VH-VL binders against p14386. Designs and how they scored, part 12

Target 1, 262 residues: p14386
Amino acid sequence: ASTQAQKALETFERFLASLDLESYQQKYRPIKTVEQDLPRELNPLPDLYEHYWKALEDNPSFLGFEEFFDHWWEKRLRPLDEFIRKYFWGCSYAFVRLGLEARLYRTAVSIWTQFHFCYRWNASCELPLEAAPELDAQGIDALIHTSGSSTGIQIKKETYRSEAKSENRFLRKQRGTALIEIPYTLQTPEELEEKAKRARVNGETYRLWAKVAHHLDRLENGFVIFRESYVKSIELFLQKNAPTLSGLIRWDRVAQEALTAP
Below, E stands for the ipSAE of ESMFold2; O stands for the ipSAE of OpenDDE; V2 stands for 0.75 times the mean of E and O plus 0.25 times the DockQ between their complexes.

## First folded at step 15 (VH-VL; framework fv_masavibart)

Design v1 (at its last look DockQ between E and O 0.65; V2 from the best seeds 0.00; counts 0 for: pae O 4.2 > 2)
Fold by ESMFold2, look of step 15:
Structure v1 (fold): chain C 262 residues (1-262), chain A 121 residues (1-121), chain B 110 residues (1-110)
Amino acid sequence: as target 1 above (262 residues)
Amino acid sequence: QVQLVESGGGVVQPGRSLRLSCAASGFTFDYYAMYWVRQAPGKGLEWVAVISYDGSNKYYADSVKGRFTISRDNSKNTLYLQMNSLRTEDTAVYYCARDLYWSSEYYFDYWGQGTLVTVSS
Amino acid sequence: QSALTQPASVSGSPGQSITISCTGTSSDVGGYNYVSWYQQHPGKAPKLMIYEVSDRPEGVSNRFSGSKSGNTASLTISGLQSEDEADYYCSSYTSSSTDVFGGGTKLTVL
C-alpha cells in the first residue's frame, strides 16, 4: 500500500462525505426512472470510470454528480434525441431528463460503492487489484491477482430483486477462476441482530449479515463504506484459498469464512 | 425474468394427501426464503408456510402445522408442499412466493400463477 | 389468527385519489414496520405494490403510496385509472411470528 493510494482513498472518502444524500433521495424518489436498456452510446460506465476511478492520478479530484450528469448529457445530444424520440414520444424534455438523471444517480451510487472497495484495497492490501469498464461489462467489479491466478469480485447488496440464474460470463471465459460475492448491506449490525432475535427461519442468516455490517462503516451523511478490516479479511481469505477456488463463491461462505469477527 | 410455476393441484377426498410443486427460474433460487400462501375461493389470502434458503428451517401457520410439510430441492430449483390429512377448509388456490430480499421473511415479492386444490367428498 | 380489518369496497372516479385502510393491533401493524400491500386483478396472482409501510418496489407507479398511523396502515392511489380496479390486500408480520392479511378491499373505478 503506497502513500499515493492512501491519499487517493482519503480524497475519495471526502468526496463521498460531501454528497447530500438526503436531498438526492428527496429529489429522485418521486421520479419515475428510465428503465429501458440504454444504447451503447448512452452507457455512463466509461464516464464514471473517467471521473471517479483515478487510481494512477497523482492528485485526483472528483466531479460532483450534477456536473457529471451535465457533462454526460451535453456530450450525447444526438443519441439522446434519438433515444427520447424512440421511447418517450409525447413526453416533455424535462420529464425524460429527470428520469435519466434519477437512473444515472442510482448507477453512480452503485459505482461509487464498488470504487470505495477498490480504493480501500489499494490503500490497505498487497495483492494487486484491477478495475476497468471492460470488466464491469462482464459483471466484474474488480480482479484481484494472486500468484498464477486471478479472482473476480462483485459487490452484492442484500436487497437484490433482479438476479439471473445463468452462468456468469466471466466464469465461462476464465476456466479455473473464481468469482467471489462481496456482501454489502445498508442495515446496521444492531438492526440485523434484532431481526435475528425475532426470526422464524432466518436467524442465522441475519447474524451473518450482522457480521458483514460490522466490517462496514457509515459516513456522517449516511454513505456506507468498507472498513480496512473488510478488505484485509478478503485478502487473507484469498491468500489461504485462491489456488483451490473456482466458480462462484457465495456471499454466505464469504461471511462465514472471511468475515468471522470484527 | 423471475418465474414461479405451481403444479400438482387437483380434487381429492378429505383425509387424503397431495403434493404440490413450484418450479423456479430466472433468479438464484437458493438465495431466497420461499413461501406457500393460499386463497380459498372467494376469500382472502392466508399464509401457509415459509422455508429458509437452504431448507434448514421451516415454519407453519397453526392451521396446517403437523399436517403440511414444506421442503425444497435446490439442485432442481423446486419448492414443495406435502399436504396430509386434507380437510375441506384446505380447499384453495395455492401460490408459491419469493421474499423480496435474500433470506428475508417479511414480504411476498414474486408469486406464481397458483394451483387449485379442491377437497371434497 | 386475527385478520387485519379493511373496508369491503371503495370506489372513485378517474383522476381522483382514494385511500384504503388496514387496521390491526400493536402486535402487528402498530408494533412493526413490516406492512405490505398487494394488488390482485381477477384470475391473476397478487402483485407487491408497497413494502415496509411506504416503499415501492421498482416498476410500481408513484401514484401508489403507503403510510401508517398507530395501528392503521393506509394505501393511497392518486390519479385513479381504470387499470387500478382490483382487489387490494394488506399484510403484516406479527409478534407470534406469523403473517396476517387483511380481508381485502374491492376497488371500483367509476
Scores: ipSAE 0.417, ipTM 0.738, lowest interface PAE 3.3, mean pLDDT 87
Fold by OpenDDE, look of step 15:
Structure v1 (fold): chain C 262 residues (1-262), chain A 121 residues (1-121), chain B 110 residues (1-110)
Amino acid sequence: as target 1 above (262 residues)
Amino acid sequence: QVQLVESGGGVVQPGRSLRLSCAASGFTFDYYAMYWVRQAPGKGLEWVAVISYDGSNKYYADSVKGRFTISRDNSKNTLYLQMNSLRTEDTAVYYCARDLYWSSEYYFDYWGQGTLVTVSS
Amino acid sequence: QSALTQPASVSGSPGQSITISCTGTSSDVGGYNYVSWYQQHPGKAPKLMIYEVSDRPEGVSNRFSGSKSGNTASLTISGLQSEDEADYYCSSYTSSSTDVFGGGTKLTVL
C-alpha cells in the first residue's frame, strides 16, 4: 500500500469522524419532500465523486456536507428552477431546497460508506480498484481487477427498509461478469448474537451478520467503517475465486467464504 | 411495489387437505423469511408458521404443528402452506406476510389480502 | 398462549389524541422490546404501524407512536382522522419463541 493511499484513508476517516450524525439524523430523517427521480443535471453523484473520491496530497481536506450542498445548489440554479416549476409548482424555494438537502444527505452517507471501502481497499490491498460515477450509474460501487477479469462490488446494507431493488443493471449489461455483495451492518456483533439466540428461523443469518460485524469498526460519532481485515479477506476471496465467479455473489456466500475464514 | 397474493382457499370438509399458495413480487423473495398468519371470522390474528429465507428452517404454532407444512420455492417466488387433517377451528382468512428485512422474525411489514379457508361438515 | 390484553374499543373525535394499551406479562411485553402494532381496516389486510415498541416503518404517519412501560405497551394516535378508524392489534415476542397477538381494539372516530 502506498503512503498516499494510507494518508487518503486517514484523512477521509477524520472527515467521517467529524460528522455530527445525530444532528443530521434529527434534521433530515423526517424530511421526505423530494422523492421523485432527479434529472441527470441534478444528479449529485458526479459532485460527490469530485469532492470525496480523491487521493489528496498536502493538507488534504474534505468539504462538510453543508458546504457541499451549497456548492451543488449554486451550480444548478437553472435546472433547479425548471425542476421546481415542473414538480413543485406553488411551493416555496426554501421548502424544496430543504427536501433536496435531506435527500442528498442520505445519498452522501451511502456514498461515503462506499468510498470508505474503496479508500480502505487502496490502503490495504494489492488488487487495483476502480470507482467512478459511471459505474455507479450501472449499479456497481466499484470494480476490482484480477488477472484477466474484473469483479463488480455492491455494498449490501442491512436495512429494515422494504425497498429491495430487483435485478442489478450491471449484470444485465455485462453477461459473464460477477457482482459480489459486500455486507454492511450498523449492528454490533453482540446485538446480532442476541437476536440469533431468539430467532426461530434466521439464527444462522444473524450469526453470519455477526461475523460480518466483527470486520467493522464504529467511529466515536457512530459512523461504521470497514476494518483492514474486511478488505483483505475479500481480496483473498477474489484471488482464489475470481476466475470462476459469475453472476451475483450474494452477501451470505461472501460472509461465509470470505469473512469467516481464519 | 411489494405484492403478496394468496390463493388456494375454499370450502373443505374436516379431515381433508388443502394447499395454499402465496405469489410474491416486487422484492427479492429469497432475502426474506415468510409467514402465514390467519384470522378466524370476527376474531383476532393468529400466527401460524414461519420459514427462513432459504427454506432450511421452519417453525409452527402449536395449534397446527404436525398438520401443516410451510414451504417455499424461491425460483418461483412462491410460498406454500400444506394443510392436512383440517379442523373446523382452522376456518380463517389466511394471510401470507413478509418479515422485515433482517428482522428478528417478530414483525410483518407486508401482508397479502388473504384467502378464505372454510372447514365445515 | 394467552392473547395480550387490549381494550375492546376506543373512540375519539377528529383532531384528538387517543391511546390504545396492550398488556402482557414479563414473558412477553415486559420482557422484550419486540412489540409491534398493526392496523386493519374492515375487509383489508393488516398493516404494520409500529415495531420495536416505538419505531415506524417507512410510509407510516408520524401521528402514530408507540411506547412501553412495564408489561404494558401503548399505541398513541395524534391528530385523529377519519381514516384511522380501524381495528388495531398489538403483538409481542414471547419467551417460548413464539409470537402472541392482542385481542384487537376497535377505534371509532366520532
Scores: ipSAE 0.028, ipTM 0.602, lowest interface PAE 4.2, mean pLDDT 89
ESMFold2 (binder alone), look of step 15: mean pLDDT 91; pTM 0.921

Design v2 (at its last look DockQ between E and O 0.47; V2 from the best seeds 0.00; counts 0 for: pae E 2.8 > 2)
Fold by ESMFold2, look of step 15:
Structure v2 (fold): chain C 262 residues (1-262), chain A 121 residues (1-121), chain B 110 residues (1-110)
Amino acid sequence: as target 1 above (262 residues)
Amino acid sequence: QVQLVESGGGVVQPGRSLRLSCAASGFTFDYYGMYWVRQAPGKGLEWVAVISYDGSNKYYADSVKGRFTISRDNSKNTLYLQMNSLRTEDTAVYYCARDLYWSSEYYFDYWGQGTLVTVSS
Amino acid sequence: QSALTQPASVSGSPGQSITISCTGTSSDVGGYNYVSWYQQHPGKAPKLMIYEVSDRPEGVSNRFSGSKSGNTASLTISGLQSEDEADYYCSSYTSSSTDVFGGGTKLTVL
């Protein structure tokens, strides 16, 4: 199982490394034409799991983004037509398609990042991890099973913007459970230390992000991934502190107590 | 959804004090740095002060240093500005604003509607 | 006091494109990419339109775009509409760890 998990991780990392991120950034960054809330029928998350979360397969392969988008689009011709008629009256299908493509690419990058954590966890850790699209309805990205309990995780980028105050559904439903924030950043430790020296008020915050960055790697194409030291540090933290953990375990506590140095 | 509501403005004489409040809702207040920015009547915008998400660090414009104190109470989702030794040039609408990201400190994302402070004899 | 120079006013007709300039120095606009633009309607709070020179927050029309060359940042509004009539301010972080604003530009839609 460990050898299978290592092969799955390696295959997924080769997929991530194959992405021409610079070309995708140039193509999609200027395109923000579809900003409406998507109805449930257009939610790409089930498709992202189907095509990119293949932890139980012996020889997984992963679709390129363009083929993924084509499959997503073709499965939804009727609800897409209804969505376009409602919000984009008079626009060409090509215009709306490109807008959705750009939007789904941004979603895919976020989901691929969280899947890398999960693939790395399976390859390096002993505590079981559960990842499924149904967990999104609970407000968590994955579930890690500890002795006699389970801990939810949320993978959060440094540039995360919260626009609504809502009690997390996972914490509300299950008293005595814990939800741990798993931070990541696209900045290097060196960039963050330089910002810390120049900051008005965020010097210590930048240094905490530098600790996080020391446990991340960058593939040759620039895609940021989780080091083995990251997942092992989180596992040790959970083994040491469960079952006494409860409630929200914030990213800064994780950085201070679990992530110490490479 | 994100909402910032300032209060505590009014008319005061030079040399007196006022305390402004900013009630925050619709976001996780204690993840974000916060600002005060002011606008004199008929004039442009001037940054006043900034405070880190946990309140541990504060920084002020030179024009208010030593007279104004920014603070926050994360248990009440409230930002404050204590304004001492007020001068006529402090007359302005005072806005509270939220940082764009958890640590960016360069941009004023969401703004309140402001509260007017008038300092006159 | 303003360290950034903007024109006092700009006008245009519906459907036209217009550009508002914001000129600073190598210690602010020229030296950093921490430039932002704010729209303010009469009696209202400012609204963030552009950050990091050229990025738009969610919900801001793609008719608004930003750019920078040397010490000058620019806000371009295409397809001008009557609701675009407002005051516009640029802002930049400085080498002295402060924020400075431009003096503001009143946009009139004819």
Scores: ipSAE 0.445, ipTM 0.756, lowest interface PAE 2.8, mean pLDDT 87
Fold by OpenDDE, look of step 15:
Structure v2 (fold): chain C 262 residues (1-262), chain A 121 residues (1-121), chain B 110 residues (1-110)
Amino acid sequence: as target 1 above (262 residues)
Amino acid sequence: QVQLVESGGGVVQPGRSLRLSCAASGFTFDYYGMYWVRQAPGKGLEWVAVISYDGSNKYYADSVKGRFTISRDNSKNTLYLQMNSLRTEDTAVYYCARDLYWSSEYYFDYWGQGTLVTVSS
Amino acid sequence: QSALTQPASVSGSPGQSITISCTGTSSDVGGYNYVSWYQQHPGKAPKLMIYEVSDRPEGVSNRFSGSKSGNTASLTISGLQSEDEADYYCSSYTSSSTDVFGGGTKLTVL
């Protein structure tokens, strides 16, 4: 493992740990004022990559969310004005700003989770990982390179129901490239085991998720992150199977074949 | 975007069989458990059957156990309910419903509009 | 005969707050946090309004809230509107029965 990669991971984890998730949840959870698709010029992904996907030598630093958002906002006053005039005529800038702030926060939390996987990977694994806004736009969170092939990864959150781009997944199945689902849950192993006990038909599914949860850790503020065992297990899985992988590899296969060991 | 559309309902005599279908769209069908819930005319809701996302596990209400079979074809995004030995008390609107993602199998976040099954002599 | 007991009917005026109760038996103790509420308009399919006692699905108005005390769960509708007139069903986990729905409550907006 590269010393630089380890430092990057540690710095990023410190950043994640510094987030007041409870306050953010209270502030942003009830705000759903901006739900329409954002124009390309207002897409936050490039900025998120710029500010949070940095492997700096020595001591990388990451912006707080508020600072990030302010920066994002100030650089886009013209397109924002057009956006507001078009979709929010008669509304105050403050109102729309708060709406966008809430939306971007939700996006940021998702992307931070993704980036943690990537930082952990770089720190703990040998296989090269590639992440870029362009890949993300295609529904690929990262590419992992193996002996002449590349495998895409997609973080699959337990609460993925409304956020899942079902069409994209279908299209990906048609592609010659493999995409593996990386399962992610906010539930503890204990919670999942209790659900398994009460389950009528999905007990085994909950148990699989419990196995996944054992490879996750929780920061003091409640942010769930990937353990080293998680990414190493995935790496081993890819080393063994990558040449034969095609299409969508579902989370349950990943959980069963890669994440069975504690 | 999520849509569930039931079909196959109709009028049948007691002792006969009927097969209901539920066509799903707008979501990844094979990630979700699916349910049949029925409602007799002017009455409340009653669980009928549940099937796991991969069809490996099934559960039935006591009132229909041994007579009804729940199944699914994930390649067709379709849920089925085979109803055999139908009784007059089986008369109801039959709804297909989707399980809330990672719920305890007791929440139905999306419902079809239902299909009426009438069992009468 | 439902394992969960609801009042047959409740009524309120526009703008008021109303509460519908759902009381389970001792056999429902295992389902302490497994309470959900459904809204059903005449001739329509039920709609999930509350799950896990108090969680609200996306798209459901924040005027709907849920709580539980002991063996009684409650659905509260604040700022009552004419569109809220419907039947409401509670549901809970039962270890021994598949009858997990309450008998339903008819809400009338005056």
Scores: ipSAE 0.290, ipTM 0.713, lowest interface PAE 1.6, mean pLDDT 89
ESMFold2 (binder alone), look of step 15: mean pLDDT 91; pTM 0.917

Design v3 (at its last look DockQ between E and O 0.61; V2 from the best seeds 0.00; counts 0 for: pae E 4.6 > 2)
Fold by OpenDDE, look of step 15:
Structure v3 (fold): chain C 262 residues (1-262), chain A 121 residues (1-121), chain B 110 residues (1-110)
Amino acid sequence: as target 1 above (262 residues)
Amino acid sequence: QVQLVESGGGVVQPGRSLRLSCAASGFTFDYYAMYWVRQAPGKGLEWVAVISYDGSNKYYADSVKGRFTISRDNSKNTLYLQMNSLRTEDTAVYYCARDLYWSDEYYFDYWGQGTLVTVSS
Amino acid sequence: QSALTQPASVSGSPGQSITISCTGTSSDVGGYNYVSWYQQHPGKAPKLMIYEVSDRPEGVSNRFSGSKSGNTASLTISGLQSEDEADYYCSSYTSSSTDVFGGGTKLTVL
């Protein structure tokens, strides 16, 4: 493990630990003003990568969310004005801003979770990992390189909402390449085991998620992060199976084959 | 958008068999447990059967146990209900329903429009 | 299996708040927080309005809320609108690892 990678991970974890998640949740959770797709020029992903991934190779420093958002907002006044005129005609800037702030927060939390996986990976694993906004746009959270092949990964969060899943663009374009789902849950192993006990048809699924949860940690502020055991297990899985992997590798297969032990 | 479309309903005599289908679209079908729920004319709701996402587990209401078989073909995004030894009391609109993701508590978040099964002499 | 007990009908005027009760036993409503509510318009499929006693699915109006006390769950509809006129069914998990439905309540908006 690179000393630099370890330092980056530690710095990032400190950042995550510094977030007042409860306050943010209270503030942003009820706000669903901006739910439509954002135009390309308002996509926050490039900025998120810039501030929380790319610019941090030598001396990692991370902006607070409010600072990040302010920066994002100020640089995009023109496209924002157009966006507001188009979708929120007659609404105040303050109203739309708050909506976008909430939207970007949700995006940021998701991307921070992804980045933690990547930082943990770089600190603990030997296989090279690539992450870029262009890959993300294709539904690839990161690319892991093995001898002779590359495997895409996508963080799969346990969903408590019934959302329609869109077809992954990566799988459309690159037939023969593997994309593995990386399961992620906010529930504790104990919670999941309790659900499993009462479950009728999905008991084994809950137990499988419980196994996944054993490879996750919770920071004091409640942020759930990946353990070293998680990424090492995935690395081992890839080292053994990468040449034979093709298409979408579902989270349950990954959980069963890579994350079987707490 | 999530869509569920039932088919196969009709009029049959007691003792006969009927097979219902439910075509699913707009979501990853094999991620969800699926249900059949029925409603007799002018009556309330009654769950009939449930099948796990991979078809490995099935449960039935006592009223249909031994007569009905729930199944699914994930490659075709289709849910089935084979109904044998039909009785007059099986007359109902049969709904295909999706389980709320990760609830496994018989919360039905999406429903089809239903298909009518009439069992009469 | 005995159905949960609901009033046969309730009524209210536009803008009012109404409550529909669902009474079970300690083996169902009283024993678990797995109560759901469905809205059904005539000739239409049911729609999930509340689950886990008080949670709302996405897209459901915040005018709908759920609660539970003892063996009785309640659906409250605030700011009653004409479109709320429908049948409402409660459901609950049971100790026998089955679910039961209420008999349904017809809501009339006057």
Scores: ipSAE 0.069, ipTM 0.635, lowest interface PAE 2.7, mean pLDDT 89
Fold by ESMFold2, look of step 15:
Structure v3 (fold): chain C 262 residues (1-262), chain A 121 residues (1-121), chain B 110 residues (1-110)
Amino acid sequence: as target 1 above (262 residues)
Amino acid sequence: QVQLVESGGGVVQPGRSLRLSCAASGFTFDYYAMYWVRQAPGKGLEWVAVISYDGSNKYYADSVKGRFTISRDNSKNTLYLQMNSLRTEDTAVYYCARDLYWSDEYYFDYWGQGTLVTVSS
Amino acid sequence: QSALTQPASVSGSPGQSITISCTGTSSDVGGYNYVSWYQQHPGKAPKLMIYEVSDRPEGVSNRFSGSKSGNTASLTISGLQSEDEADYYCSSYTSSSTDVFGGGTKLTVL
């Protein structure tokens, strides 16, 4: 692990810790007014990578969310005007702006979470990791390269609702590669063990999530991050298994084989 | 879009058996625990059974324990309820339902349209 | 064998607020935060409106809110609309590892 990677991780963690999550939740949680698919010109992923994925910089700094949103908005005045006219004719400008702000905040939290995995990986692991907005657009949060193969990862949070999805383009395009689900939970080990005690059928599943949660940490502001033990466990799992992995590798296999083994 | 479609309901005499199916689509079926819940005509809801995502664990309401068996075939995205030794009080619309989260077993998130089972002579 | 107690019916005029109670015991509503509320229109499947006492799933209006005090959970509907006319059921996990529903409350919007 290079000193550059360790400094980037530490700086990114300070950024995450600086977020007033409670205030953002209060401001944005009730706002779900802009849920349409965004056209390509409004895609925030390139900007999120530009401002928050700075793995190669010696002394990176990270924009606050408000500055990020202002920059994203101001770069796209014409496409925004077209989008607003198409879907929000008659609404106040401020109403639509706040709706997009709330939506982009939720996207940013998701992206910051996956970037923490990637920064931690670079600081703690030897296998190369590649992250890019074009991979992210295909559902690949990062590629990890072993000798003779590559494996995609996707952070998988407990979902509230699941919708039908298209078959993953990356897996179709690069037949024989694998996509592993990296489990992530906001629940504490204590909460999960309590649920396990009361479970009718999911006791073992709750205990598995509790093992996952032991490899996660919570910053003082409540942001959940990946411990070094998490990424090193995934690296060992890939070193053992990557040549034989293919298709989608489910979160429960990953948790069982990587996160509960000694 | 999440869809749950029950089938296999009908009219049957007391003491007989019936097997219900629930076809699931629009989500990754084998990530979720699944339920059966029933509603007698003009009455409220009654939980019947729950099964873990992989089918390895099952739990039943006392009113059906020993007579009903919940099962699933994850290769076919299908949930089943085998109902044996049926009684007139088993007459109800039977719904299948999905858990809210992957490890959840407390909430009935999505429901099917239901299938009617009538037990009478 | 235990059911949660709900009033049989509640009515209100458009724009009013109403509250539906759901009373259990320390073995269910009082002992756990695994309380949920379901809306059921005639001839249709129930719909999840509130989970974990007070949380609202995506797509459910903020006019619906939930709370709990002791052994009693409450569903409050503000700004009543004609589409809110339905049966409402509470549900809770129990100490015997079962789910129990309330008897249901018929909401009439006058």
Scores: ipSAE 0.332, ipTM 0.715, lowest interface PAE 4.6, mean pLDDT 87
ESMFold2 (binder alone), look of step 15: mean pLDDT 91; pTM 0.916

